# VHH binders against Probable asparagine synthetase [glutamine-hydrolyzing] (asns), part 20

Target 1, 187 residues: Probable asparagine synthetase [glutamine-hydrolyzing] (asns), of Dictyostelium discoideum (Social amoeba) (q54mb4r2to188)
Amino acid sequence: CGILAILNSLEEASKLRKKALSLSSRLRHRGPDWNGIYQSSDSILTHERLAIVGLENGAQPLLNEDETIALTVNGEIYNHEKLREDLVATGKHTFKTHSDCEPILHLYEDKGDDFVHMLDGDFAFVVYNKKANSFLAARDPIGVVPLYIGWHKDGSIWFSSEMKAIKDDCYKFQPFPPGHYFSSKTK
Below, E stands for the ipSAE of ESMFold2; O stands for the ipSAE of OpenDDE; V2 stands for 0.75 times the mean of E and O plus 0.25 times the DockQ between their complexes.

## First folded at step 12 (VHH; framework vhh_enristomig)

Design x6 (from w3 with T101Y F104S Y106S; at its last look DockQ between E and O 0.77; V2 from the best seeds 0.00; counts 0 for: SAP .682 > .668)
Fold by ESMFold2, look of step 12:
Structure x6 (fold): chain B 187 residues (1-187), chain A 117 residues (1-117)
Amino acid sequence: as target 1 above (187 residues)
Amino acid sequence: EVQLLESGGGEVQPGGSLRLSCAASGFTVSSSYISWYRQAPGKQREWVSTIYSTGRTYYAESVKGRFTISRDNAKNTLYLQMSSLRAEDTAVYYCARGPYYLGSDSWGQGTLVTVKP
């Protein structure tokens, strides 16, 4: 499975979409794939997976209730049941899927950048709030799930499961270090 | 404020044992994943072990079978039991909740473990 996210691009929206779909296709493996896309005026998140593996209840990117927050994620969240129970108990959130990763959406809503330490799991994700124009990318403390970060000349920040999706467009790119996060708020 | 205070380091002979402690304040140790890292002189910090909120534990290949991570929720304290110590285990050991922002170098003091040649 593969993720690609391009945040805060100056490219025209329809051109950005065409580029992102082309680059996301590089993350496909042989065999039937499924893909999803979420776009705002300047940002886009994609997800690719094999149709025959990793099937879960819920298409990605995952969305909150009013679709202002989107999550693209690879991994498994072992303590998702407790996280979901606590989030439901606040009375502020309605879950739409059975995905073990869906709690990340609502934790971002409630806690901003200060929730990743609560996640028991192997993961790499990007969560994006188009209303606030904010985003957060994070990788598990062991580094089981791959993630890369790249910088584009137009100022956009790129994230991908594999370097091949970003290497031709970003002037600088590197592996995303385990146990770290990158936030739109880290200036 | 979230704080993690490491202790229990010292000098030990090869094949010896030490137990490191990590006293946590400002959060509950069972609510977060917590990791041990180490940094040998002149080298990059490396991951050693993680305990998740569920109690699952993971170890770097270099320490598997020799180190055991554990916690005492009543004392809000994390431990690293080290046995069969080798010269290559000489390092400053850090207890960390994380995640850290990309490019951060902010760590606690750590605790020095020295395994004599």
Scores: ipSAE 0.588, ipTM 0.809, lowest interface PAE 1.4, mean pLDDT 87
Fold by OpenDDE, look of step 12:
Structure x6 (fold): chain B 187 residues (1-187), chain A 117 residues (1-117)
Amino acid sequence: as target 1 above (187 residues)
Amino acid sequence: EVQLLESGGGEVQPGGSLRLSCAASGFTVSSSYISWYRQAPGKQREWVSTIYSTGRTYYAESVKGRFTISRDNAKNTLYLQMSSLRAEDTAVYYCARGPYYLGSDSWGQGTLVTVKP
């Protein structure tokens, strides 16, 4: 799987979409692939997966109830069942999928940036709130799942599971350090 | 407010043992993953160990088999039991609740561990 997120771009929406799809395609693996996309006025999240991977866990990007929050993630959340139980118990959330990663969406809804420490898993993700025009990127403490961050000349922030989706467009890019998060609220 | 306070550092001989503590406040240690880091003089800070909310633990290769991360929920305290200490383990040791912002961290004061004959 591969993820790409372009956040707060000044590029025209159609051009941004084309660009994102093109770059995301670089993240495809061997064999038939499938891609998902979520786009707002200035941000876009993509997810590439092998077509043989079932949709039982939900197509990505994952969306919250009103589709104002989108999540693209690589990896696994091992304590997803407990997280789900707790989230369901609040009475505030309706889960759409059986994805182990869906709790990330709802945790972000409830807690903003302060939830990643609750996760047990191998992961790299970007969650984007269209309504608030905010985003959060995070990588697991060990760095099992790769993630890169890039800075574009237009001020947009890019995240990708592979550098090749970022390096050509961003004037600065680097590996996203393990155990870190990047919040638009504090950038 | 999340606060972490490291203690237990000191001087020890090679092959010796030392237990570090990290007293946490403002959050429950058992509900978070918390990590130990260390920074040797003139070197970059490096990850040492992590314990997840679930209790799952990970270690840097350099400390595997020698260090043990644990926590006391009642005391809301993180521990790092270090054994078979080596000179290269000399560093200031920090604990941190993960994750932390890129370029910004909420590190404690750290505790110095010096391994020398």
Scores: ipSAE 0.338, ipTM 0.690, lowest interface PAE 1.3, mean pLDDT 91
ESMFold2 (binder alone), look of step 12: mean pLDDT 82; pTM 0.825

## First folded at step 14 (VHH; framework vhh_enristomig)

Design y1 (from x1 with D105N; at its last look DockQ between E and O 0.85; V2 from the best seeds 0.73)
Fold by OpenDDE, look of step 14:
Structure y1 (fold): chain B 187 residues (1-187), chain A 117 residues (1-117)
Amino acid sequence: as target 1 above (187 residues)
Amino acid sequence: EVQLLESGGGEVQPGGSLRLSCAASGFTVSSSYISWYRQAPGKQREWVSTIYSTGRTYYAESVKGRFTISRDNAKNTLYLQMSSLRAEDTAVYYCARGPYTLGSNYWGQGTLVTVKP
């Protein structure tokens, strides 16, 4: 699987979409693949996966109830059942998929940036809130799942599971360090 | 407000043991993954160990088999039991809740561990 996120870009939407799809295609590995995309006025999230893999978990990016929050994620959340149970118990959330990663959406909605410490898993993700125009990227404490961050000249922030999707467009890029998060609220 | 306070550091001979404590406030340790880090003189800070909310634990290769991370939920405290200490374990040890902000990290005072003959 591969993820790409371009946040707060000044590029025209159609051009941004074309660019994102092109770059995301670089993240494909073999065989027929599925591409998912979520786009707002200035941000876009993509997800690449093998077409036959993970169908039971729903297509990515994952979306919350009103589709104002989008999540693109690689990895696995091991305590997802407990997280799901707690979230459901609040009476505030309806889950749309059986994805182990869907709790991330609802946790972000409820807690903002302060939920990653609750996770047990191997993960790298970007979650984007269109309504608040905010985003959060995070990588697991051990760094099992790769993630890269890039800075674009227009001020946009890029994230990808592979450097090759970022390096050509960003003037600065680096591995996203394990056990860290990047928030639009504190950038 | 989230606060962490490290303690238990000191001088110890090679092969000795030491137990560090991290007293937490402002959050519940059992609901978070918490990690130990250390920084030796002249070196970069490095990850040592993590205990997840689920109780699952991980260790750096350099400390596997020698260090044990644990927590006391009643005391809301994190521990690092260190055994078979080596000179290269000499460092200031820090604890932290969850992930750090990229480019902006919060660290307490830490606790100094010195391993020397």
Scores: ipSAE 0.666, ipTM 0.854, lowest interface PAE 0.7, mean pLDDT 92
Fold by ESMFold2, look of step 14:
Structure y1 (fold): chain B 187 residues (1-187), chain A 117 residues (1-117)
Amino acid sequence: as target 1 above (187 residues)
Amino acid sequence: EVQLLESGGGEVQPGGSLRLSCAASGFTVSSSYISWYRQAPGKQREWVSTIYSTGRTYYAESVKGRFTISRDNAKNTLYLQMSSLRAEDTAVYYCARGPYTLGSNYWGQGTLVTVKP
């Protein structure tokens, strides 16, 4: 499974989509693949996965109730049952899937940047709120799941599971350090 | 106001033991994942160990079998029990709740562990 996210690009939307799909295809590895895409006027999130994974965990990017928040994620959230129980108890959220990662959507919605500490798991993700025009990327404390960050000349911020999806377009890129997050609010 | 205060550092002989403490305030230690990091002089900070909210623990390869992370929920305190200490364990040790902000240079005060040659 692979992720690519391009946030706040100045590129024309149809050209951005074509580029993102081409770059996301570099993240495919073995077996039949499926890909998902979520796009706004200036941002795009993609996900590549084996078809069998999609049958159990819902199609990605995952979406909240009104589809204003999208999540592309690789990994597992071990304490998802407790997180889901607590989120349902607020009365604010309706879950669409059984994905262990779906709580991330609603935690971002409720808590902004202050929720990653609650996640027991191995993970790398980008969550994007189209309505607030905000995003957050995070990587687990151990670094089990790979993630890279890149900066494009047009000011967009890029995230990918593998360097090969961003190395040809970003003027600067690096491994995303384990146990860190990047927020559109602080960067 | 989330705060973590490290203590328990000091000088020790090779093969010796120390227990580091991380006193938490502003949150419940069992509600978050909490990690120990360390930074030796002139080196990058490195991850040492994490305890998840469920109590599951993970360790860097360099410390497996020698260090044990634990917590005392009644005292709202996290511990790092270090044994079989080696010269390469000399560092300032930091306790952190959840992730750091990418690009941040603030790590807190930390507690110094010195393993004599």
Scores: ipSAE 0.718, ipTM 0.872, lowest interface PAE 0.8, mean pLDDT 89
ESMFold2 (binder alone), look of step 14: mean pLDDT 80; pTM 0.804

Design y2 (from x1 with D105Q; at its last look DockQ between E and O 0.82; V2 from the best seeds 0.70)
Fold by OpenDDE, look of step 14:
Structure y2 (fold): chain B 187 residues (1-187), chain A 117 residues (1-117)
Amino acid sequence: as target 1 above (187 residues)
Amino acid sequence: EVQLLESGGGEVQPGGSLRLSCAASGFTVSSSYISWYRQAPGKQREWVSTIYSTGRTYYAESVKGRFTISRDNAKNTLYLQMSSLRAEDTAVYYCARGPYTLGSQYWGQGTLVTVKP
């Protein structure tokens, strides 16, 4: 699987979409793959996966109830069952998939940036809130799942599971350090 | 307000043992993953160990088999039991809740561990 996120871009929406799809295709490693995309006025999230893999977990990016929050994620959340139970118990959330990663959406909605410490898993993800125009990227403490961050000249922030998806467009890029998060609120 | 306070550091001979404590306030340690880090003189800070909310633990290769991370939920405290200490374990040890913000780091005072003959 591969993820790409372009946040707060000044590029025209249609051009941004074409660019994102083109770059995301670089993340394909095998035969027939599936591409998912979520786009707002200035941000876009993509997810690449094998066409036959993960169908039971729903297509990515994962979306919350009103589709104002989108999540693109690689990895696995081991304590997803407990997180799901707690979230359901609040009476505030309805889960749409069986994805172990869906709790991330609802946790972000409820807690903002302050939930990653609750996770047990191997993960790299970007979650985006269209309504608030905010985003959060995070990588697991050990760094099992790769993630890269890039800075674009127009001020947009890029994230990808592979460097090759961002290195040509970003003037600066680096591995996203394990055990860190990047928030639009503190950038 | 989230607060962490390290203690238990001191001088010890090679092969000795020491237990560090990290007293937490403002959150429940059992609901978070918490980590130990250390910084030796003239070196970069490095990850030592993590305990997840589930109780699952991980260790740096350099300390595997010698260090044990644990927590006391009743005391809301994190521990690092260190055994078979080596000179290269000399460092200031820090504890932290969850991930750090990229580009900024907030650390407590830490606790100094010195391993010397």
Scores: ipSAE 0.623, ipTM 0.836, lowest interface PAE 0.7, mean pLDDT 92
Fold by ESMFold2, look of step 14:
Structure y2 (fold): chain B 187 residues (1-187), chain A 117 residues (1-117)
Amino acid sequence: as target 1 above (187 residues)
Amino acid sequence: EVQLLESGGGEVQPGGSLRLSCAASGFTVSSSYISWYRQAPGKQREWVSTIYSTGRTYYAESVKGRFTISRDNAKNTLYLQMSSLRAEDTAVYYCARGPYTLGSQYWGQGTLVTVKP
């Protein structure tokens, strides 16, 4: 499974989409049978995976009820059942899939940037709120799941599972350090 | 306000033991994953161990079998029991709830562990 996210680009949306799909194809060895895409006017998230993985867990990017929040994620959330139970108990959320990662959507919706500490798991993800024009990326404390961050000259921030998806476009890029998060609110 | 205060560092002979403490306030230690990190002079911060909200524990290969992370929910405190200490374990040790902000150069005060030559 491979992820790519390009957030807050100045590129025209159709051209951004073509670019992102081309770059995401470089990640197919991580999930060659499936890819998904979510796009706003200035941002795009993609996911590549094997089609049989996640049939009951839903296609990625995962979406909240009104599709204003999107999540692209690799990993496993070990305590997903408890997180889901607590989120359902609020009465605010309807889950659409059986994905162990779906709670991340609703935690972001409820808690903004203050939820990653609640996740027991191996993970790398980007969650994006189109309505708020906000995003958050995070990587598990051990660094089991790979993630890279890049900066584009147009001011957009790029995230990917592998360097090869971002190295030709970003003027600066680096491994995303384990046990860290990046928020659109902190730049 | 979420706060974690490390203590228990000091100087120790090779092969010795120390117990580090991490006193938490502003949150319940069992509600979050919490990690120990360390940083030797001139080195990048290194992950040491994590205890998940469920109580499951994980260790860096360099400390496996020698260090034990644990928590006492009644005292809202985490511990790192270090045994068979080596010179390479000399570092400032930090306790953290969840992730650091990317780009932050501040790790907290930490507690210094020095293993004598």
Scores: ipSAE 0.700, ipTM 0.861, lowest interface PAE 0.8, mean pLDDT 88
ESMFold2 (binder alone), look of step 14: mean pLDDT 81; pTM 0.819

Design y3 (from x1 with D105A; at its last look DockQ between E and O 0.83; V2 from the best seeds 0.71)
Fold by OpenDDE, look of step 14:
Structure y3 (fold): chain B 187 residues (1-187), chain A 117 residues (1-117)
Amino acid sequence: as target 1 above (187 residues)
Amino acid sequence: EVQLLESGGGEVQPGGSLRLSCAASGFTVSSSYISWYRQAPGKQREWVSTIYSTGRTYYAESVKGRFTISRDNAKNTLYLQMSSLRAEDTAVYYCARGPYTLGSAYWGQGTLVTVKP
């Protein structure tokens, strides 16, 4: 699986989409299938997967109920059942998939930036809130799942599971350190 | 406000044992993953161990089999039991609730562990 996120870009939406699709295709190691894309006026999230893998978990990016929050994620959340139970108990959320990662969406919705510490798993993800125009990227404490961050000249922030998807367009890029998060609210 | 206070450091001979404590406030340790880090003189800070909210634990290769991370939920305290200490374990040890903001991190005063004959 591969993820790409371009956040707060000044590029024209159509051109940005074309670029994102092109770059995301670089993340395909096997199979020609495009998994999914979420696009707002200035941000895009993409996800690539193998054709027959993860169908039961729903296509990514994962979306919340009103589709104002999008999540692209690689990895696995081991305590997803407990998280799901707690979220359901609030009466505020309806889950759309059986994905172990879907709780991330609803946790972000409820708690903003302060929920990643609740997760047990191997993960790298970007969650984007269109309504609030905010985003959060995070990588697991051990760094099992790779993630890279890049800075674009137009001020946009890029995230990818592989450096090759961002290195050509970003003037600065680096591995996203394990156990860290990047928030648009504190950048 | 999240606060962490490390204690338990000191001088110990090689092969000795030491138990570090990290008193937490402003959050529940059992609901978060918390980590130990250490910084030796002239070296970069390195990850030592993490305990997840679920109780699952991870260790750096350099300390596996020698260090044990644990917590007391009633005391809201994190621990690091260190055994078979080596000279290379000499460092200031820090605890922190992850994750950390990219480009910045809050660290307490830490607690110094010195392993020497």
Scores: ipSAE 0.608, ipTM 0.829, lowest interface PAE 0.7, mean pLDDT 92
Fold by ESMFold2, look of step 14:
Structure y3 (fold): chain B 187 residues (1-187), chain A 117 residues (1-117)
Amino acid sequence: as target 1 above (187 residues)
Amino acid sequence: EVQLLESGGGEVQPGGSLRLSCAASGFTVSSSYISWYRQAPGKQREWVSTIYSTGRTYYAESVKGRFTISRDNAKNTLYLQMSSLRAEDTAVYYCARGPYTLGSAYWGQGTLVTVKP
């Protein structure tokens, strides 16, 4: 499946939405399009799924309890059961889906930038906190799941599963290196 | 404060062996995934191996069958056992808890491995 995230854009919100939907459509490979969208005044996260993949893991972007945090993700989190158990035991979180990736939402809420080391898995994701106006993108240490990062002239940071979604708009772009994270708080 | 300190580097003949250590403080090594990376002068940093919190291990193709990552939870220490060393293994080796920050120039002190020509 495909992810696209555009963070902290100066573009007007309705134009940003139209652009993101158009670019996200380039990530569809087979079957009828399904897309999920999460948008704030200056940021948008999308997720595209293929018809043949199925829906058992919940619609993306995934959302926390009050919908202030959104996650768009590809991959598997092998230790999700333990992460989920520990998060439930805090008494702070209610899970909405069966997704093995949902713990990422709650870890970001609880730990900020200091949680990716806890994830055993193959992954690429962007998690966004609308209330804090913060985001984090990460890629697994082996580089199993693809991710690209791009910089737009308006100052926004772009992330996508494939270069074709960002190459025409970003003045600079590159593969997101395996075993790294990018944080809005450290730029 | 989370810290990782590499040691055990040195000079080795081709075909020789070394064991690198990564001493951890400020966290429990079994609670995180931990990776070894290496960098030769003037070259890009290269992923070498990762051990996950569950103990599952993964290796770069260039070192598979020659290097073994492991940990000793009692000593809170990660190891990289290197065998059948070759000239192309010459590099500074770094260990990292979880991901590096994208764009950061700091990788820690590292430990130098030199395989004689």
Scores: ipSAE 0.747, ipTM 0.882, lowest interface PAE 0.7, mean pLDDT 88
ESMFold2 (binder alone), look of step 14: mean pLDDT 80; pTM 0.811

Design y4 (from x1 with S104D; at its last look DockQ between E and O 0.86; V2 from the best seeds 0.00; counts 0 for: pae E 2.1 > 2)
Fold by ESMFold2, look of step 14:
Structure y4 (fold): chain B 187 residues (1-187), chain A 117 residues (1-117)
Amino acid sequence: as target 1 above (187 residues)
Amino acid sequence: EVQLLESGGGEVQPGGSLRLSCAASGFTVSSSYISWYRQAPGKQREWVSTIYSTGRTYYAESVKGRFTISRDNAKNTLYLQMSSLRAEDTAVYYCARGPYTLGDDYWGQGTLVTVKP
């Protein structure tokens, strides 16, 4: 499983899509692969995984009810049952899948940038709000799940599971440090 | 507002023990993951241990078997029990609730542990 996200690009939308699909293909593993894509006018999120796994946990990126919030994620959220129970109790959310990562989607919706400390798990993710044109990327406190961040000359911010998806396009890139987050609002 | 106050540091001989405390306010310690970090003189801050909201604990290889992280939910306090201390454990120890913005360097005062060479 692999993620790629390109946020707030100045590239023309059809060219951005073609580039992102090409780069995301570098993240494929041996065996049947499946990919998912979510795109706005200036941003794109992708996810690569084995096709058969996608049927049971729902396709990624995961989407909220009106498809304004999208999540691409790798990892496990150990306390997902409690998080889901609490989110359902608000009466504000309908869960679509059994993914242990789906609570992240609704936590971002409810709490903005102030929820990652609540997640017990090994994870790396990017969550994007198309309506607000905002995003947040985060990595678990131990650094179990890999993540990289890159900066493109057009001002876009790139995130990927592996450096090979971003190294040829970004003028600056680095491992995303464990226990950290990057928010569109923290620039 | 969120506050974490470390205490319990001091000077100790090699092989000795210390118990560090981290008094939390502004949040419930069982609602978040919380970590101990340390920074030795002239070195970068390094991760020591994490306790998750579920109570699961993790340790850096350098301290595994010698340090124990725990919490007392009634007192809203975390602890780091350190034993078999070595000279390389000398550092300022920090208790921290994550996550941090990239480039964030403020961690508070910490508590100094000195293990004689």
Scores: ipSAE 0.495, ipTM 0.765, lowest interface PAE 2.1, mean pLDDT 87
Fold by OpenDDE, look of step 14:
Structure y4 (fold): chain B 187 residues (1-187), chain A 117 residues (1-117)
Amino acid sequence: as target 1 above (187 residues)
Amino acid sequence: EVQLLESGGGEVQPGGSLRLSCAASGFTVSSSYISWYRQAPGKQREWVSTIYSTGRTYYAESVKGRFTISRDNAKNTLYLQMSSLRAEDTAVYYCARGPYTLGDDYWGQGTLVTVKP
């Protein structure tokens, strides 16, 4: 699987979409693949996966109830059942999928930036809130799942599971360190 | 406000044992993953161990089998039990509640561990 997120871009929407799809295709490795995309006025999230993998977990990016929050994620959340149970108990959320990663979406909705510490798993993700025009990226404490961050000249922030999707367009890029998060609120 | 305070450092001979403490406030240790880091003189800071909210633990290869991370929920305190200490374990040890803000310096004062004859 591969993820790409371009946040707060000044590029025209159609051009941004073409660019994102082109770059995301670089994240394909073998066989027939599926591409998912979520796009707002200035941000876009993509997810690449093998066509036959993960069908039971739903297509990514994962979306909340009103589709104002999108999540693109690689990895696995080991305590997802407990998280789901707690979230359901609030009476505030309706889950759409059986994805172990969907709790991330709803936790972000409820808690903003302060929920990643609750997760047990191997993960790298970007979650985006269209309504607030905010985003959060995070990588697991051990760094099992790779993630890269890039800075674009137009001020947009890029995230990808592989450097090759970022390095050609960003003037600065680096591995996203394990156990860290990046929030639009503090960028 | 999230706060962590390290303690328990000191001088110890090779082969000795030492237990570090990390007193937490402003959050519940059992609901978060927390990590130990260390920085030796002239070296970069390195990851030592992590305990997740679920209680699952991970260790750097250099300390695996010798160090044990644990927590006391009642005291809201994180521990690092160190055994079979080596000279190369000499460092300032830090605890931190993850995740950490990219680009920020979130480290406290730490506690110094010196392993020497």
Scores: ipSAE 0.629, ipTM 0.834, lowest interface PAE 0.8, mean pLDDT 93
ESMFold2 (binder alone), look of step 14: mean pLDDT 81; pTM 0.818

